VHH binders against q9y6x5. Designs and how they scored, part 200

Target 1, 379 residues: q9y6x5
Amino acid sequence: LPPKLLLVSFDGFRADYLKNYEFPHLQNFIKEGVLVEHVKNVFITKTFPNHYSIVTGLYEESHGIVANSMYDAVTKKHFSDSNDKDPFWWNEAVPIWVTNQLQENRSSAAAMWPGTDVPIHDTISSYFMNYNSSVSFEERLNNITMWLNNSNPPVTFATLYWEEPDASGHKYGPEDKENMSRVLKKIDDLIGDLVQRLKMLGLWENLNVIITSDHGMTQCSQDRLINLDSCIDHSYYTLIDLSPVAAILPKINRTEVYNKLKNCSPHMNVYLKEDIPNRFYYQHNDRIQPIILVADEGWTIVLNESSQKLGDHGYDNSLPSMHPFLAAHGPAFHKGYKHSTINIVDIYPMMCHILGLKPHPNNGTFGHTKCLLVDQWCI
Below, E stands for the ipSAE of ESMFold2; O stands for the ipSAE of OpenDDE; V2 stands for 0.75 times the mean of E and O plus 0.25 times the DockQ between their complexes.

## First folded at step 8 (VHH)

Design yc6 (framework vhh_7zox_3; at its last look DockQ between E and O 0.01; V2 from the best seeds 0.00; counts 0 for: pae E 19.2 > 2, placed apart)
Fold by OpenDDE, look of step 8:
Structure yc6 (fold): chain B 379 residues (1-379), chain A 119 residues (1-119)
Amino acid sequence: as target 1 above (379 residues)
Amino acid sequence: DVQLVESGGGLVQPGGSLRLSCVASGFTVSSNWMGWVRQAPGKGLEWVSDIKYGGSTGYADSVKGRFAISRDNAKNTLYLQMNRLKPEDTAVYYCATGKDYYSEGFDYAGQGTQVTVSS
């Protein structure tokens, strides 16, 4: 049988949740498969950019999804979660479902993974759901497993996306043990449902399943705010993205805007585009604005208003609080193996290997995941 | 250049103890996966123990409870304390490391040190 792969994302699942909360279903999944304890994601640590990095193996500057909110100065186009369907934003890279879809006797399926409802390079998944947050996990799971089981040509790659625990992390903050315990219990139950569904359909033994996330979550507070209005008049710039990484488009001289912001807060670094640290791999794209502001962990950038979020993400990708995990199960993976850490871009060449796809040029390193795979030499 | 130099092997009686050392050069021991593997006469390489980037340790079932892996960052040295040694532990022991802190495979090894357990 041709190899099959299901990629599942639980948005905002911080890696250390596995140590601080109980996950009987997920732990069982891990016990029978593999775990990467910490996945270093890409900067900025936001949903759209990191999900696209997972499926392209590229840093954000390379695949062109550089934030959840973007602006292109040439075309005057805007990108947001409510305006994400223009192929213009996605066409700077080729995601794995497109590569897979273009193969003979293969098809792709998607349940609300970012970008999957957009024709990229004039190709869209054979099966997909338009994004709708009101659709239950069960319905998404039912559709994706139906397609995996009954499609012709066969679905060999599928994606499944769920918005929790990110939404709750924002609402309650990751340090709210009572509420987050409840939320994470539900997530574990959903994983149980996933496994049960796959077993019931006879897919469990032959399907490779990856469960991962795009980023973590850090605790925020009303006591840790950076008010830009205290430093610069709002008329001097256009705000493209706000917190914790603000994207600034100056309406006056860039240097003047920079000088007004550079000392705004000791808890915020201000970069001209050309001075963005190389380790972020966040410079070489026209969609990155002339000035970016990067708040310290747990600090929120605001415009003369209080934040309603008790948790947030998007911070420095070196911070442990921003890191997700990766677990996997299936014929391609070992049983009971735990790996310390990988880069999130390493997932792409691994998935390509599992599916027998030739990867597009990418920033991942296949060698980082060899120990997870039964067909590779490790020790 | 990555270099690993093992020492501390020797001849011991059953029930005895040895402490192996591995001095690393060209990288920091705390930044990479490190481990011990052994090769007995006529057998293939066997994983013995490792310490990962995050500090977690692992042991083969055959050595659990008897061997302990540790590292000294100041000395850039990996150790393997071997207690209650058995004849079956006789092998050449190699210190191993990956290419980087993301790699946990057998990419580099030293020359090895001989451990012989015999009456």
Scores: ipSAE 0.290, ipTM 0.672, lowest interface PAE 1.2, mean pLDDT 95
Fold by ESMFold2, look of step 8:
Structure yc6 (fold): chain B 379 residues (1-379), chain A 119 residues (1-119)
Amino acid sequence: as target 1 above (379 residues)
Amino acid sequence: DVQLVESGGGLVQPGGSLRLSCVASGFTVSSNWMGWVRQAPGKGLEWVSDIKYGGSTGYADSVKGRFAISRDNAKNTLYLQMNRLKPEDTAVYYCATGKDYYSEGFDYAGQGTQVTVSS
C-alpha cells in the first residue's frame, strides 16, 4: 500500500499553550510520536499565507499569498479570506495535494484547508469540502475518513482544518486563562475523537498524522492602539490591509505618504518596500504594497475606533507568541522524540519525503526535520 | 475478559427498521467512547455513529436523521436504532470501543451482525 498522510491544522494554536494548559489526548498522541516545540512561521503571521507556506514550502513573496487581504496592481484584482476562489492568486506555487494526485494511482482529499477548493493549475483536490465555517469538526472528520477508506484511486494525502483556537483567541485574548482553558479542553477532546475514530476504522497504524497550526496569538488591549487617522488623511492612500501589518498604496507621492507616517508611533515600524528587513523574505512580489506598517507585539493599528479584539496575530515572525507547534505520529515518525524548532517551510519537503514525492523548488531544508523520521540518519 | 457481542441484524425491506444491540462485558460502556462501524461488500470500514464518554453523539452524513445511537448503562449495552433503511446500508455492523486516554491498551470490535436491505 502507498504511504498515507493526514495533515491537521488547529488555527491559532500558540506553541506555549502546551505548557500552560492540560492536553491529555494531545500529550498521549505526542508520547507515541514526535513533538516540535516551536515552529517558526513566515512573515506576515496570518492564516492564508502560513497555511499555503506549509503545503508549498515557500515564503510568502514566492507563493504569492502575501496576506489575508491583497491587491494586485497589474490586474486590479482584490483578494480576501471571503473572496478567495480565483486561481490567479494561488497559481504562483504548486501545493502538495496537486503534486500528490498527479502521481499514478493517487488522489488527495481536503476538509477546508485554505486553497483546496480552488482549481490550482487546473487541478482541484480530488475530494474536497467547499469552505463553510458552520460545518462541525465531526462532519469534516467523517468525510476525510470515508475518503481515506473508500476511494479509488486511493487517497494518500488528506488535510483537515479547524478554526479554533484562533477564533476564541481573538475574542478573549490568549491570557484569559478561564475562557481559554475551556476552549482548549474542547480542542483536546476533538484530538481524542480524531485518534479514536482513526483506530476504530483501522487507519491508525498505517496512517501518518501531523497535527500543527499556522500561527500563535498575542494579547491586545485598549491601551495599545495606534490611531492611523491621527497621522495621515484617508485621501492620501488606499488601505489594502490594516492590522497588525498595514499595507498602504499611496494615492499621492510615496515619499510624502512615508514622511507623514514615519513618526506616527514609537510602537510601529514604517517600511518602504525596498527597506523591509531581508529576514522577513517579504519584498519580491507585486502584491506587497509600496509601504507597510508593522505594529509592535500587542499593538493594534486602528482607524479612530475602539478594538473589539483582545488577541491578534500577524506580527513579526521572530516573536515566540506567533509560533505554533507540530506533533506527528505514524510509521514514518519516531516514537517519544522531542525536537526544539523547525521553520514552517521545512514541513513541505518532509511531507514530500514521507509520500515519496519529488518536491518542487522551495525554501525548506529537509535536514532540519530528518531527525523526526525513522528512515533517516540523524547526525 | 473484554467482550462485545452484537445482535439484532437481519434481512429487511427498503424503508424498514432494525435495532442493533451490543452487550459489553469486562468494561463499562458509560465510561468509554463507543461506536458503530460498518463494512459493505467490497468496501473498507466506515464510521457510522458514536457516543462519547460525556454522552454527546455523532453520525455519518449518510445516516444522519435516520439512525440513533444510545446506551443503557444499567444493562451495559449500546444500541443503534436504524430507520428508513436503504439498500446502501447493507453491511456487517460492528460495535467498537477505545481504551482509556493515557493507555496504549486494546481496541475492541465485536464479531459483527449482518444487516441486509433488499426486496
Scores: ipSAE 0.000, ipTM 0.189, lowest interface PAE 19.2, mean pLDDT 88
ESMFold2 (binder alone), look of step 8: mean pLDDT 79; pTM 0.801

Design yc7 (framework vhh_7zox_3; at its last look DockQ between E and O 0.01; V2 from the best seeds 0.00; counts 0 for: pae E 20.3 > 2, placed apart)
Fold by ESMFold2, look of step 8:
Structure yc7 (fold): chain B 379 residues (1-379), chain A 119 residues (1-119)
Amino acid sequence: as target 1 above (379 residues)
Amino acid sequence: DVQLVESGGGLVQPGGSLRLSCVASGFTVSSNYMGWVRQAPGKGLEWVSDIKYGGSTGYADSVKGRFAISRDNAKNTLYLQMNRLKPEDTAVYYCATGKDYYSEGFDYAGQGTQVTVSS
């Protein structure tokens, strides 16, 4: 049988939660497998862009999902995470589940990973659930394990997505130890249920499992607001996305809009598109607007004086608070190995290697992950 | 192994048109990030245009509205249609491809084709 891989994301799982909270089930998973302590994700550190980077190995400018809210001036199309099903937005890349199921005698399954219910290049995951946040983790897991056990051609690649701890991180903030401890314990219990279910179905020994996340979370505060209306009249620009990376489409002279914004707050960097730092790899796509505003960690760009968010993400990808972790277990992986860091785009070529797929052109480096794999020489 | 062969350059008067072709071998144009870069006499390389896997295109401001990038997947060929040419467009034009994790994302280029716009 070809090797099988289950990719699991717990949205917004900050890497240092592993050190600051108790995870008996996840720690057992790690002890019998591998851990990457910090995964450097892509800018901007938002949900849709980073989930697509994991499965394509591409920077956001290259795969075209450059934010959770986007605008294309030529087609006048708008993208949001509530209006994300038009293949137009996704077709700038080929995600791994498409490549996988186009090989003979293979299929792919998905439980709500971003993009898996969209027909990308006229190809939708062989088995999938339409996104619905009210569906329990148990139901998602039941469908995934059913498809892994009962499909012809066999499911060789499966994805599983869960909204926590991201949702609670926004609501409480990562510094709320009482509420976050309760949320994270619940997530550890779900990981225990996952492992137990795989063992009971006879899948555990021969299935490769990756547990990872798209980004972390930083603490916000009512005391750390940047009021954009204090610096510039709303009539001078169209706002495509607000916080913590604002996307600004000028309605008047671009230099004039830039000059009004550049001194708006010492806690915000203002970039003309051509001046966006090269390390962001966030410039060469028409969906990136002419001016972006990047708030400092923990600061919120607002149009009014209040915010209900106590935690947020989307900040500079060099910030440790934005970094997730990666853990993996299965026949492809060493046991008891820890690695300090990889780039999130490195996950794609590693997954292609495990599955025996030829990767599409991508920004990942296979060499960064070879020490995790039993079939590779580590130097 | 990977090979890009440009053609279609030449001498053209201002206001004229040329179509550059780039035949690829060793990979498929539809599966790669492709584009055109140019080098004017005494200057560095300048990004001109690109086309992504999904078909979306980008252009430098200096050529937007005058140049059009396209591809023919059946012939494994990339094109650059160049209209309303100006003397400032005089350069060696390189067809490029890559998965460059740094900079503008091109790792390979052909030998180039000369475009000269002169009266």
Scores: ipSAE 0.000, ipTM 0.124, lowest interface PAE 20.3, mean pLDDT 88
Fold by OpenDDE, look of step 8:
Structure yc7 (fold): chain B 379 residues (1-379), chain A 119 residues (1-119)
Amino acid sequence: as target 1 above (379 residues)
Amino acid sequence: DVQLVESGGGLVQPGGSLRLSCVASGFTVSSNYMGWVRQAPGKGLEWVSDIKYGGSTGYADSVKGRFAISRDNAKNTLYLQMNRLKPEDTAVYYCATGKDYYSEGFDYAGQGTQVTVSS
């Protein structure tokens, strides 16, 4: 049988949740499969960029989804979570579900994974759900598993997305043990439902399943605010994105704007586009604005307003609080193996290998995931 | 160049405590797979403890509950707190690191520090 792969994302699942909370269902999943304890995600550590990096193997500067909010100065187009369906934003890369579906006797399915409801390179997933946060996990799971089981051509790649624990992390903060315990228990129960559903349908033994996330969550506070209005007048720039990485489009001379911001706070780094650190791989795209502001961990950039978020993400991708995990189970994976760290872009070449797909040029390193796979040497 | 310098070893009575330190140069301790191994007289190298990039720790069964590994990022130093020491803990202790934060094994080690547990 051709290999099949289900990619599942629980948004904002911080890696260290695994050691601080109990996950009986997820632990059983891991026991029979593999775990990567920390996945170094891409900068910026936001939802749309990182989900697209998982399925393209590219840094944000290369696949073109550089934030949840974007502006293109040439076309004057805007991108946001409420305006994300223009293929213009996605066509700078080819996601794996498109590659998969263009193969003979294969199709792709998706339940609300970012970009899956958009025709990319004139190709849209054969089966997909339009994004709707009101749709239950159960309904998403039912559709995905039905497509995996009954489709012709067969669905060989599927994605499943869920908004928790990100939403709750924002609301309560990751340090709220009482509320986050409740939320994470629900997530574990959903994983239990997933496994049970796959077993009931006879898919469990033959289906490769990856459970991962796009980023973590850090604790924020009203005591850690950076007010830009204290440093620069609103009339001097357009704000494209705010916190914790602000994207600044100057309305006056860029140097003047930079000079007004560079010493705004000791807890914020200010970069001209050409001076953005190379380690971020966040420079070579026209959609990156002329100036970016990067707040320190746990600090929030505001415009004379109080932050309502007790947790946030988007910070430096080297911070452990920003890192998700990856667990996997199926014929392609070892049993009972734990790995320390991979890059999030490494997932793409691994998935391509599992599915027998030729990968597009990407930034991932297949060698980083070899120890997870039964058909590879672990060096 | 990667350099590891151990200290803190010595002679201690059974039941005593020691704290080993390892100062790293040429890399950041929080960015690499780090750990401790030991070699007793006439025996091979034995894994003692490790700390991974994400901060998770591991211990050999022989030292679980007695030893604690930690790191100080500001000082770029790895530590091994050893409590309730036993004669069988007598060995040269080596600080070790992997090649990078992807590593699952050790590639470099220091000169070692002697720990002797004897009445």
Scores: ipSAE 0.027, ipTM 0.396, lowest interface PAE 4.8, mean pLDDT 94
ESMFold2 (binder alone), look of step 8: mean pLDDT 82; pTM 0.830

## First folded at step 10 (VHH)

Design uc1 (framework vhh_8dlx_2)
Fold by ESMFold2-Fast, scan of step 10:
Structure uc1 (fold): chain B 379 residues (1-379), chain A 121 residues (1-121)
Amino acid sequence: as target 1 above (379 residues)
Amino acid sequence: EVQLVESGGGVVQPGRSLRLSCAASGFTFSRYHMHWVRQAPGKGLEWIGNIYHSGSTYYNPSLKSLVTISRDDSTNTLYLQMNSLRAEDTAIYYCARDYWGEARTSFFDYWGKGTLVTVSS
């Protein structure tokens, strides 16, 4: 029987939550599986970019989803969460569910992972749910498990996405131990429900399950604001994205806009596109704007007003607060093994190996994840 | 102080139309994308649609033929026009300010208190 993999994402699950809160169900999952304590995500540390990097193994400049809000200067198209179904935005890469369906007689299933309700290279997951935030975790889980058991050709790759703890992280901030404890306990209970459902259906022993996330969360404050309107008049540019990475499209001379911005705040770095640090791998794409502003951790860029957000993400990917974790269980994985760090782009070639797929060219390194796998020699 | 105040709700008979308003203050309204969201009794939040600062509109596909969103930047007012109202449209209707660069979260940085629409005979 072909190997099967279920990839689960809890949006905004900061890695060090595992050390600061109790997760009895997740810890039982890890005890009989593997844990990667930190996953170094891609810049910018936002939802759509990082979810697409997980399933393509590519940096954002290579897969083309460079932000949650984008503008393409060549085609004059705008992208947002509200109009994300145009294949144009997603076609610069081939996600794993497309590769899974094209290389052998296999099916893919998806419960709301970003990009899975979009035909990419004329291919959509055999079974999928259109994105709807009001659909419960239980309904998503019921559909995924039904498809894993009752499909021909067999579903060998399945994805499951959940919006928490990101929404609560923004609302309360990661330092609010009382509220975050309650939120994270609910997440742990959902992990317990997932494991119990797989056991009841006879899937648990033969299914590979990865639980991960796209980014972390850092504490913000009304005392840490950067007022963009104090730097430059809004008539000089079009704003494509605001905080904590502002994407600026100049309406006048680019150098003039840059000069107005470059010394405006000690808590914000201003880059011409060609000067963006190489370590970000965030430069070589037409959807990256001529000027980007990068706020320091915990600082919020605003338009002459206060911000209600107590937590945020999007910051420098070297920051531990921006890192998620990865936990996995199943026949492909060792039991009781802990690993320090991998890059988020390394997940894709590992998943291809587990499923027996030939990966498309990617930025991941299989060697970084080999110690997690039972069929690999770990030096 | 940022404020959003919804109005225009009330009891309405099935098949009728209703227009809701949202009065915005404390920020430059014309620079923000705005959303309409509703919550039926005992149910979760349902996104209705949004309007960009440019005037472009995007709707929940299940509601697209039944609603129209518009804005008047000169009066800092957001509108939701609803047609052919049904009992299942009974909900508290909220306007919300777009949270720059967010995706797939239920978090908006500012919400109104909501206006109740009851569709009954």
Scores: ipSAE 0.531, ipTM 0.795, lowest interface PAE 2.0, mean pLDDT 92

Design uc10 (framework vhh_8dlx_2)
Fold by ESMFold2-Fast, scan of step 10:
Structure uc10 (fold): chain B 379 residues (1-379), chain A 121 residues (1-121)
Amino acid sequence: as target 1 above (379 residues)
Amino acid sequence: EVQLVESGGGVVQPGRSLRLSCAASGFTFSRYDMHWVRQAPGKGLEWIGNIYHSGSTYYNPSLKSLVTISRDDSTNTLYLQMNSLRAEDTAIYYCARDYWGEARTSFFDYWGKGTLVTVSS
């Protein structure tokens, strides 16, 4: 039986939610599988960048999805200047579903993972759903399980994406225990539904399942705002992205724009592109703008107004609040093993190993995930 | 005070076209991405599409051939052009302001109160 893998993402699932809320279904999953308590994501800690890093094993500067809002200085395109289905934005890397289809006579299936409805290197996921936020988790799960059981060539790699708890994290903030408790209980119930569906269909014992997320969430406040319009007049630059990482394209001399910004707020760091800290791996791409502003945790950059966001992400990837977790179950994984930390780019080479695929050059380290796998020794 | 006010709704016959407007005030409209969202009777919210501050557009794939979103930054107005209207397009239509740099979870920090479109013969 060829190895099969289902990769599930719950957007914005902060790692320490596991310590502060009850997850009976997820805890049963973990009891018979593995848990990585913290996954150190890539900078910037945003949805599209980190979802693409999971499936390519690359830093954002290498895979080209450097933000949720982008401008390419060479081609003069804005994301989505034509369509978000323009392969141009996604073609700087090869995601695992493309490799799965090209190296093996096997199919891939996708329920709305970022990039799966785009032909990348002239290859689109064999089975996919166009992105539509109105489609229920149950419908996404029904399609994925149907494709896992009824495909020729067989589906060996499948993805499933869900927008919560990110939407509620933004609306209520992670410190709103009453509202977040309701949202997280619903997510745990969806995990229970997932496991029961796989058991009912006879898939559970032979399928590898990874449950993870792209980033966490931190509390924001009307008391923690940085007014960019008090720093610099909007006529001096084009704003490509705002908060908590502002991407600035100068209309005048770059040094003059930098000088207007550099001492504007004690809660924001201002970087010329070449001065961005090396630890971010966020410099070597035409889509990274000449000046980048990075707000401190919980601070929001605004344009002369208040912010309705009570939670946000995108902050420094060293912050534990920005970290998701990873849980996994299946024949490739140990049972009842807990691991402290991996890098989000390590997930890709681990998944390639499970599927028997040769990984493209990547920034992950297979050694970091060895202890999770039954066919490997820890160092 | 940020305000979004939709207009242009009403009763329209199947097969006809309709253009909705959204008048924005209280913020620098030209610097924000804007969205259209609808809610049919007894149904949940359905995202229609957005227009970036740059002018580029992205649509719900199920609706792409049937709708066009545009903006006039000189008048602080957002538009939704709908063609070949069907009974299933009957809904309250909302304009909403995007908060920068969010994807997939579509956090809208300000909404209009909506304009009703009824498609009936």
Scores: ipSAE 0.412, ipTM 0.728, lowest interface PAE 2.4, mean pLDDT 91

Design uc11 (framework vhh_8dlx_2)
Fold by ESMFold2-Fast, scan of step 10:
Structure uc11 (fold): chain B 379 residues (1-379), chain A 121 residues (1-121)
Amino acid sequence: as target 1 above (379 residues)
Amino acid sequence: EVQLVESGGGVVQPGRSLRLSCAASGFTFSRYEMHWVRQAPGKGLEWIGNIYHSGSTYYNPSLKSLVTISRDDSTNTLYLQMNSLRAEDTAIYYCARDYWGEARTSFFDYWGKGTLVTVSS
């Protein structure tokens, strides 16, 4: 049977949580596997963009999911958490489950990874669950393990997505040690359940498992607000996304809107699209609006009101607070190896190698992940 | 400060139509994406649809032929028009304000108290 891979995401799992809290089950997983301490994600450091970068190996400007909220002026289509199922938004890239199904006689399975309930290039994951936040981790795990064991053609690539610790990170903030400790302990218990289930089903020894995340979390405050309505009247522009990266579509002259915004707050950078820093790789896509505002870490852009967020993400991808980690175990991976940093786009070509797939052109570098793999020479 | 108040619920006979309203106050209503969500007795939340600040609407595919969402930004009011009501449409209907730029958090910024719709003959 071909190699198998299960890719697991715990949304918003900041890398530094691993050092500041106890994770007995995750540490046992790492002891016989590998740990990448920091994964440098793509800008902007948001859920849909980074989840799609993991499975395509592309920067956001290349795969087209450039934010959690997007607008296309030509078609007048909107994209958001409530309207994410139109293939139009996802068709600028080919995710790994599509490649797996089209390139090899294999199936893919998905428990709610972003994009897996959408036909992309006329191909949907062979087995999938429509997104529903009310479905338990146990039910997602039960479906994934059933599909891994009982499918023809065989499921060789499977994904599992869980919303925590992101939801609690927003609600409590990452500095709330009491509440975050409780949430992270529950996640560690879920990791324990995952490992136990795979062992009981005879999958553990022959399955490659990657546990990772899309971004981190930083502390926000009512004392760190940028009131956009103090900068510019809302009649001059259409707001496409707000915080911490605001996407501005001018209704008047672009230069006039830019000049009204440019010096409004010392805690916000204002960019014309062509002036967005090259290091962000966030410029060459029609879904990126003519003016982008980037708040400093921990600052929230608001519309003349307070914010309920005690934690947030979306900030500069150079910030360690925005970085997730990657842990992996299985026949493809070394045992007890620790690596410092990889780019989130490097995960895709590594996964293609493990599955024996030819990667689509991508922004990842296979060489960055070689030291993790038993069949590669690390030097 | 911010509040959403649903109205227009009640007992209605199968096959009839009903329009629900949501009165918004304490914020600039015209700048927010707004949602309708319902919860039937003993069941989870079911998303009905949303409307963007532009007026563009998107619906749950299971409900698209049966509902219409609209907004009146001059009166800060969100509407849900329901046609051909059935017993399974019995639920508490909630108006909710979108949380800009969030995904997969199950977080709407503000919810109304809900209005009960009972479809019975």
Scores: ipSAE 0.597, ipTM 0.810, lowest interface PAE 1.5, mean pLDDT 93

